# Ledger of designs, part 35: VH-VL binders against Translin-1 (tsn1)

Target 1, 220 residues: Translin-1 (tsn1), of Schizosaccharomyces pombe (q9p7v3)
Amino acid sequence: MNKSIFIQLQDQIDKEHSIREKLTAEVDLLDEKLRVLQLLLANCEQNLENQEEILEALEIIKSKTRGLAELASNFPYYKYNGVWDRSIQKVVYLYLLASWTGRLDKSLRPTYSLLSLSEVGQILQVPVFPEESTFHLSIEQYLHAVLSLCSELARQSVNSVISGNYHIPFEALNTIQKVHSSFQVLSLKNDSLRRHFDGLKYDLKRSEDVVYDLRIHKLV
Key: E = the ipSAE of ESMFold2; O = the ipSAE of OpenDDE; V2 = 0.75 times the mean of E and O plus 0.25 times the DockQ between their complexes.

## First folded at step 21 (VH-VL; framework fv_tezepelumab)

Design e1 (from d2 with light chain K30Y N95R; at its last look DockQ between E and O 0.02; V2 from the best seeds 0.00; counts 0 for: pae E 10.7 > 2, placed apart)
Fold by OpenDDE, look of step 21:
Structure e1 (fold): chain C 220 residues (1-220), chain A 122 residues (1-122), chain B 108 residues (1-108)
Amino acid sequence: as target 1 above (220 residues)
Amino acid sequence: QMQLVESGGGVVQPGRSLRLSCAASGFTFSDYYMHWVRQAPGKGLEWVAEIWHDGSNKKYADSVKGRFTITRDNSKNTLNLQMNSLRAEDTAVYYCAREGWDYEAYYYFDYWGQGTMVTVSS
Amino acid sequence: SYVLTQPPSVSVAPGQTARITCGGNNIGEYDVHWYQQKPGQAPVLVVYYDSDRPSWIPERFSGSNSGNTATLTISRGEAGDEADYYCQVWDSSSRHVVFGGGTKLTVL
């Protein structure tokens, strides 16, 4: 066994670790901002006064994401994507939610629809090519984000009833149904994504129950 | 409310077979992934097997692969573990565990049974 | 296979904060879950998804995960907290559930 070989291996280990530390530092900064936006968008139908703060948070997250993308572009995607996958999923999720709820811009007009992966990429100004060897938004990240959105919509559906926004549950149900139908045609290979999708039926059921209750009580 | 009750444990000789069962109640059994986890006396937890909610997929630890079979009967709210070719190292308390579900959170066990003891000795 | 490393034991005085670590290569990239096991009892989930907590678990229990170390923090330690604690992840490479070796927490 050549000592030189082990020295080289150690050097590689150290370099990889250094890269991961740099990436982690950026992700940590991003995560901090994501938590803020998540709180702001939670039950956002009840408070329109925080729109400026939401827009500011969105811009900060965009900036941080782009910064991360720039840094990450120097390294092989497949080697380091584990450092940011969860955070980027959350970024996409929050932008989907912001768009769905009409909080993405100053218009304050809910779309009750899903941004595409391409649209999210355009908004964030990051690549969305799944075959790219450098930083990109992946299909898996997007699909996870969509499923997370459905869960959140189911949750907000209940809260919206409390707030007297009785149209939201219907829109939520409609979106979740469409997502459910769309995913049915996908051949999912990722275990995590499969599990996440399996959970969608609960969100659908919850949304259906909310709408059913509204009808029974003649609120709609 | 939520309850998992293991049964079927006992003392067996090496090479023999044993079938464990877990009875679930208090929740919609067919909606949840289920697992077996074991713990040798005075040792830590070891994951044994996983089965999907509809039984469509099964996974095993390398230590039991080819010898153990996990099954479920959703009509009876029952999880089973068929253990063949038992070895001394299989001696452990066997727990059935429900995999929790919370949005993006996966592969955690939110409910456990009391466990059933399996002793493999000559 | 992926390995989680825990200290065999941790001691804390009543009212003090206990910290139990779980080491793993780039464990910060994993979702870490924690279980409490008292003598003669089944494990109980205390923290999941790094830092989330079941509603029936006291706020004294918290979790963090970054780099190569996940940490379970138990604030204001009580005698009732004396137990074995296990960290757990799902390893995407092997597609297996992996437990740490466990840590015995003693409240002096």
Scores: ipSAE 0.032, ipTM 0.574, lowest interface PAE 5.0, mean pLDDT 91
Fold by ESMFold2, look of step 21:
Structure e1 (fold): chain C 220 residues (1-220), chain A 122 residues (1-122), chain B 108 residues (1-108)
Amino acid sequence: as target 1 above (220 residues)
Amino acid sequence: QMQLVESGGGVVQPGRSLRLSCAASGFTFSDYYMHWVRQAPGKGLEWVAEIWHDGSNKKYADSVKGRFTITRDNSKNTLNLQMNSLRAEDTAVYYCAREGWDYEAYYYFDYWGQGTMVTVSS
Amino acid sequence: SYVLTQPPSVSVAPGQTARITCGGNNIGEYDVHWYQQKPGQAPVLVVYYDSDRPSWIPERFSGSNSGNTATLTISRGEAGDEADYYCQVWDSSSRHVVFGGGTKLTVL
């Protein structure tokens, strides 16, 4: 009686694994393109001639994100969304970074500004608050992406001093400060998001130290 | 529009072979588990075979095991049934059927072809 | 192998409720699916997972499953509901799909 129920459940698990493998293969292709764009944006201050490569990578990632949405529409969304959750978070993060650095074509915000969740959804042509359980950008994905942006801005702040661009550290600090203030208003019940946010103080301190060092050595 | 179109039916003598095909269109064929279901004249529905979306797993009714082979070609959106050593009892309309993916339910057929007739008669 | 038993026929007057039964040992432990088949046509899914309905199927169609009997209920029966109806399960012991023998619904 109980054993026949578990045999049925095992067969269902086996079929679900086969579908999960299909989705994972598509996500792996997206991840390859995400790694390329991440490298390009990490060095974009030092390489002013890579703009065409960045725009091409952004368009490929948008196209692959839309293709994943189409594939995923054939299956129950919440059963499988864990397959792409982290990769889509990275898509959001890289679009935020591309916009902040002035490298995103048709951005809805000026350089050094933060795109909203709705603006990212509009640019990617992906829903953000669907009434149906369809493929969408989640609030958690966006919030993690914003925190990851702050970590990268703190890192680029350090590297910009080495390159002689003393304006970037101030813009990075300004953005990280605004994110820190905004997150303090949120009730973060998600343990993963709470842990990520707790680390923001490190990025804030690192960015503050860069600005302080510039002022002490009279470079700004 | 979604379509499943069976072909390859006909009249054959016992002991001969037939190959049925099902052409799929209007949906992503490679996402779905597919089945053959048959219906003898004036009788009810009888499940025949199952194939997983990638062709990696197959299952057969006891009445056809060892004689029938289910296959698929996802590049051509086709499902096939090779029917060997045919018997009079295999006389039926053969449907291809798509297994549904809705609300975590399984083992139901949400879309069916119109069927192709196989007659095994001396 | 697992056996599903359906009455050969059911008759109802127009506007009345039809109930088509599918009997099986402990069928309440199975997920039961129902198909409508009109003469010369392919089957059409009307109920799945005991009681769920595809969005294109009228709310007049409903299902239940308990104990040894699953039931397809068609309220406010219409002439357009005349068809053969089949119940179906997946049997874990054989790992096979199993259909009932079918029930002819007439609306007089």
Scores: ipSAE 0.006, ipTM 0.564, lowest interface PAE 10.7, mean pLDDT 88
ESMFold2 (binder alone), look of step 21: mean pLDDT 93; pTM 0.951

Design e2 (from d2 with heavy chain S30D, light chain D52N; at its last fold request DockQ between E and O 0.63; V2 from the best seeds 0.68)
Fold by ESMFold2, look of step 22:
Structure e2 (fold): chain C 220 residues (1-220), chain A 122 residues (1-122), chain B 108 residues (1-108)
Amino acid sequence: as target 1 above (220 residues)
Amino acid sequence: QMQLVESGGGVVQPGRSLRLSCAASGFTFDDYYMHWVRQAPGKGLEWVAEIWHDGSNKKYADSVKGRFTITRDNSKNTLNLQMNSLRAEDTAVYYCAREGWDYEAYYYFDYWGQGTMVTVSS
Amino acid sequence: SYVLTQPPSVSVAPGQTARITCGGNNIGEKDVHWYQQKPGQAPVLVVYYDSNRPSWIPERFSGSNSGNTATLTISRGEAGDEADYYCQVWDSSSNHVVFGGGTKLTVL
């Protein structure tokens, strides 16, 4: 009587494991391309010749993200979203970085600003505010991606001074300041998001220090 | 030198209370999430409680919820654990633990005190 | 609540590689941290975020995490590595920190 219930539970566990295995395989393929794009964007200030590689990587990542969305739509979202959560954060982050640096298209015109969550969803052709529990970009994924962008902008600000490009530090500081102000009006009760936001002060300080050094040396 | 020093342990009877303190030095205490972790004699580690760096939120293991209260005083660099309605099962070494931060890595304990022993017996 | 399972003990010969496992449902979706505890001492962090080492931990300590198993690997095992080892995660569904039961490493 009660033993048949436990046999059914084991069969369900096996099915769920199989589903996670399929989803994980797709995510692993996406992650490989994410690593390539991240490397390309980390050096994009010094290497305009890599733009075709960046555009190719962006298109492959978009295609793989949509493929994951199609596969995942066959299953309950909140049961399986842990499989792709970190990877989708990175997709959003890299699209934000590509836009900020002018690498999202052939125009090569930096926006020095943030794409909205809705704009990222439109570019990726993935839902943002679903009416049902289907695959979508979450607010938490976007907010984590914005904070990761700030960390990278602070790093690129430092590197651009070493390379002799003094424009990027001012634009990075402006972006980080706007993010800092915007997050302060949010009521962050999510444990991991609050921890991530608490680290923004270090990115802000590093970016401020770079700009301060540039200003004092310009006057000298 | 960075230090976490626990105090306030001792031998008490069931149903009584104890207050543990942890004095922090050598780092900016109010930048860090802090935890209590305990270890019963001959047993493994058991997480007890968490407090956010500004004291605004707290979390408790189910085994202590409603009986223990974690607090911090950032002006004195101290972490506290008020333990009420103590049971024999609460007998353990209690460690003060600092949650580390490394860019986007969290929820790990990069520094521990040496612990204070709490014994609950009749 | 979320459960981490470790073998009670692992033995290796000196100079050989020890592998300590930490089993958990979908643990590959979590960040796994590892602690070493010698008798009468507080725990010491040896690996965090699956595979990162604190700067004072020798490179012969490494970690991996995939599927339902995380592994702490100690290459060129030494008598000084004899200790209890605990894996640890944070579980988002409960907002709790969870430790494994511990593994006693013996180096012949």
Scores: ipSAE 0.624, ipTM 0.851, lowest interface PAE 2.1, mean pLDDT 90
Fold by OpenDDE, fold request of step 26:
Structure e2 (fold): chain C 220 residues (1-220), chain A 122 residues (1-122), chain B 108 residues (1-108)
Amino acid sequence: as target 1 above (220 residues)
Amino acid sequence: QMQLVESGGGVVQPGRSLRLSCAASGFTFDDYYMHWVRQAPGKGLEWVAEIWHDGSNKKYADSVKGRFTITRDNSKNTLNLQMNSLRAEDTAVYYCAREGWDYEAYYYFDYWGQGTMVTVSS
Amino acid sequence: SYVLTQPPSVSVAPGQTARITCGGNNIGEKDVHWYQQKPGQAPVLVVYYDSNRPSWIPERFSGSNSGNTATLTISRGEAGDEADYYCQVWDSSSNHVVFGGGTKLTVL
């Protein structure tokens, strides 16, 4: 190799680094807002007065996600997706949770159901094409988000009992059971996703135990 | 309390075989991915092998692939490592390690055994 | 193969803050875990998932990860903190667990 080749390589390294830094900066800003929303949605059934804050946070996250999508669209998805995968997964998760708990809009009516990947894409106004080489919400991100939702539902199930919301554990269990059965028919190729799915068994058990306790104590 | 106890280490000549075992207790063994990690004398840690919670999948470091076999018996809470065609460079303390399970974190080891020494020498 | 680079040794005075670095290409995009190993003992998990601490580990231990460098920080260093420290990641490309070379921490 001659010097010119090495110079070109260094230039490429520098360019890639610059791109990653730009993307990371945007992701970091997004992550800050995600933390806020996560706190707001934690045990949100106990506090309906924070709905305005939740809606505001959702809009900010939507805006930042779209901004990231626009920036990321300038670069090969497969090369840089590692920068935003976890954050985007969390975005999807929080929107799923907001929808499930009825905090996605002013209706304050829980749906106790899962938004589809397409629906999440429509809400966020970002593409969800699995074959696209530009920025998109991936199936894997969505599946991880669904599993994260199940964990959160199991957690909130316990807290809901303390608050006297005895119907929530049943809805949570129903959702987790459906997710569990659905995942079993999927051909998962991602090892991390498989591990995450394996954790669902624990969440399912937790949810079942809560419901069992409620029945034993004749609270439901 | 959670415990991992390795056994089966010893001195063996190159080309020979050795079988290591790890006894697990204090936790639901069949829920966890298990690993072998080794450490040559005075050297750092080297990952050796992985086995899924149900034994359905196994992975190996390139350095041991084709020579080592990781297995588990969930009914006995036991992890095993069959080492064939041993080489001098396989000399190390071998640890069994449990893969942790928390948050959305994977591929970390939250519990380790005390290790068992394997010496391959002519 | 993916490579993690650690300094061979770090020295700090008692009560001072020790920082052990772990370098890797775009390591900030990976989950970094840290282990403490005292002489003649098995490794002990001290930080996982970049910055999470097991319940049995003192709050003096913390972790961070960004860019090309992960850092284990030990505040108010004590003699008992003398040990080898290893960073670790999982490499998705090779499907291998990768350890750093280890760092010997000395508390003077």
Scores: ipSAE 0.777, ipTM 0.899, lowest interface PAE 0.8, mean pLDDT 94
ESMFold2, look of step 21: ipSAE 0.550; ipTM 0.832
ESMFold2 (binder alone), look of step 21: mean pLDDT 94; pTM 0.957
OpenDDE, look of step 21: ipSAE 0.522; ipTM 0.825
ESMFold2 (binder alone), look of step 22: mean pLDDT 94; pTM 0.959
OpenDDE, look of step 22: ipSAE 0.352; ipTM 0.771
ESMFold2, look of step 24: ipSAE 0.441; ipTM 0.790
ESMFold2 (binder alone), look of step 24: mean pLDDT 94; pTM 0.958
OpenDDE, look of step 24: ipSAE 0.489; ipTM 0.816
ESMFold2, fold request of step 26: ipSAE 0.621, 0.483, 0.596; ipTM 0.850, 0.801, 0.837
ESMFold2 (binder alone), fold request of step 26: mean pLDDT 94, 93, 94; pTM 0.957, 0.955, 0.956
OpenDDE, fold request of step 26: ipSAE 0.774, 0.763; ipTM 0.897, 0.895

Design e3 (at its last look DockQ between E and O 0.02; V2 from the best seeds 0.00; counts 0 for: pae O 9.2 > 2, placed apart)
Fold by OpenDDE, look of step 21:
Structure e3 (fold): chain C 220 residues (1-220), chain A 121 residues (1-121), chain B 108 residues (1-108)
Amino acid sequence: as target 1 above (220 residues)
Amino acid sequence: QMQLVESGGGVVQPGRSLRLSCAASGFTFSDYYMHWVRQAPGKGLEWVAEIWHDGSNKKYADSVKGRFTITRDNSKNTLNLQMNSLRAEDTAVYYCAREGWDEGYYYFDYWGQGTMVTVSS
Amino acid sequence: SYVLTQPPSVSVAPGQTARITCGGNNIGEKDVHWYQQKPGQAPVLVVYYDSDRPSWIPERFSGSNSGNTATLTISRGEAGDEADYYCQVWDSSSNHVVFGGGTKLTVL
């Protein structure tokens, strides 16, 4: 069974490619479900009747995420995490949004707060933090998700005005302000994350603008 | 795959009205803020109006406030600009543009080819 | 109102580096985006968020922003790079999108 070194290398390349293909297939399925949930949550203040669909989507995404985690656990995390990082960021983002807006369960009780990374991990039943050598939710994924949430809150806050929920823009602003302050004390190593965070100032300004408009019109 | 197509441009006399339309395809239209940007012949780009993804908020440049109205129909994937009391200085190519925000960025990532509006006596 | 100032024209020889500036009061605190517009065409995003680049834009295009000046840098200039370039920001004070006056890049 003495293969030439080049044949052995080709075998390794083929194996890695096969692994990436398998992971990509699972991620593609997950992404399809994420698109559905994202649409459902995009204007959640205007449509409370879609809660059943939201809950179903959340469960499906949870299942798909866990399936991915199981598959990925067979392989070195840092070799293949590029396949799922973006999608997992979106998973975390959507769960944060669902929780913030009170769509995570049948109670329809907004929290106006952030789930922690640990809480998200618990909900999804997947490991967290970078100490794991296999599939886990990373700190970077969580931070990206938080920033994405802020962007969505800034854009979604005015929808609550139409529904007569004038406090929502204030809650959104409050959340964005807190996130902004919190990130400022972090030593961010990732360039992508630094850039994403820098964009938060724009979200903050937009959120402030919404609140300002409400005040001018004496709605609050 | 993503496409924006403007229509409705033409030649009109001062004081008249014109309605522009932008047809969007290839993306979830209702998820994005949309803008109108115009460009006078031989001149630079000038922002005209903004509308939020659900139409809940609208913003206008001072030069068009009170005269122009931006609207959208998310069921038809269309953006509109009603232009009233047109002036010679409104002569321009009018572009519809999508504001991207997927990763927390706010910029115009897609533009239509524009429609020409000429206001002359 | 917030104003962005660009030079009306910049010329560069083929293969050389072009730099287009965009001046604005404390523009370094804003997110600057750049658009390329060729004659008879719609603007195209080439740089966003000061220095980020769409994947379909060549690496020759880069950006920086600090103080009162943002800069679009085009390395190894090609004839195909001839176009008008516009910087753009959002101004929170006026709550308006603001474009620079545009810069015509000539590659000769």
Scores: ipSAE 0.008, ipTM 0.534, lowest interface PAE 9.2, mean pLDDT 91
Fold by ESMFold2, look of step 21:
Structure e3 (fold): chain C 220 residues (1-220), chain A 121 residues (1-121), chain B 108 residues (1-108)
Amino acid sequence: as target 1 above (220 residues)
Amino acid sequence: QMQLVESGGGVVQPGRSLRLSCAASGFTFSDYYMHWVRQAPGKGLEWVAEIWHDGSNKKYADSVKGRFTITRDNSKNTLNLQMNSLRAEDTAVYYCAREGWDEGYYYFDYWGQGTMVTVSS
Amino acid sequence: SYVLTQPPSVSVAPGQTARITCGGNNIGEKDVHWYQQKPGQAPVLVVYYDSDRPSWIPERFSGSNSGNTATLTISRGEAGDEADYYCQVWDSSSNHVVFGGGTKLTVL
């Protein structure tokens, strides 16, 4: 038998493993900073003093996302995109949350609205609709991120009542309602995205209940 | 208290049919994706089928596709498994399982105690 | 078809840490869930999404997932931990749920 064929196959297996290890190492560094930013944004309506930390984390995450994009561009996109898919989804989610809460810049002016996929791509300086199979933010990553934002807004709506900020529950409900109606016009065939969307009704219910409670107690 | 109670197991001959039921209580059944998972005696767990919360979509393991049908009746809080053309390899304890959605999906946060199906002459 | 491999058995001395592995091609790119099954009982979820625990599961149970191996770690092993343990993923290419073959944990 010709052992050179099997040696060549083993070399390819080793090469692919090495590539995944390099990409995973970069994603792990990104994930560390994502955890930091997530904690900083969790109670940000109550703590304006952490804004410099939030802006630093956003800048580091942008830099690491661009670094990952550069590294990933050396390799076939669809062979390796599973390495970063969940982490990039979280990058998108945290940028949406930072914008919604007014933490994306020093203005501290909440938008109470969604950045589009294109706007997130512009902010991160990464492609969103590539002509070739290159690194990009996917529609599915964005849609999952929007749904994750709604879950966090429902949670923050509950916490904002405790802190006495009664405006946030109404803005959260408005955003969740808009997302719910917008997703209704989509033909979601992806199993995981459909499951994620089906859970939105619980976020909507939680947000509605908070607003109802505020109205009953005449706090608004 | 949450409960999933399977019923309809028994001993049947190869080639025959059997219908399993799972009665749910203590939670809003129509909100949950539901599954059947089986375990042959002395063996590991094997996923069998899933059904979406509204019954609109179903998936099956290759080993049962074309022979088994998963259904649900949300008005009666029941999950069903129609098993046709049974084979000896279908001998197992059959569990109904509820798919969780805390922080995600595709995991099973609650299981019934199972019902035994034995396919033999 | 996606395959998960587990050792058939693992032994641990009382009070020591048990590690149960779940091997799969690029399993670090998937979300791994773990179940405990005692004899004659239904499985119980102990870890999900690689490292999260249900609130009723003690902190002694933890998980990790990287590369081609996910690991369930049970610190301070005790007799009550004797059970079969299964890892599980969802495979997006087949749209199927996949279980590992199970690992019998013995505390001796």
Scores: ipSAE 0.353, ipTM 0.756, lowest interface PAE 4.4, mean pLDDT 90
ESMFold2 (binder alone), look of step 21: mean pLDDT 93; pTM 0.954

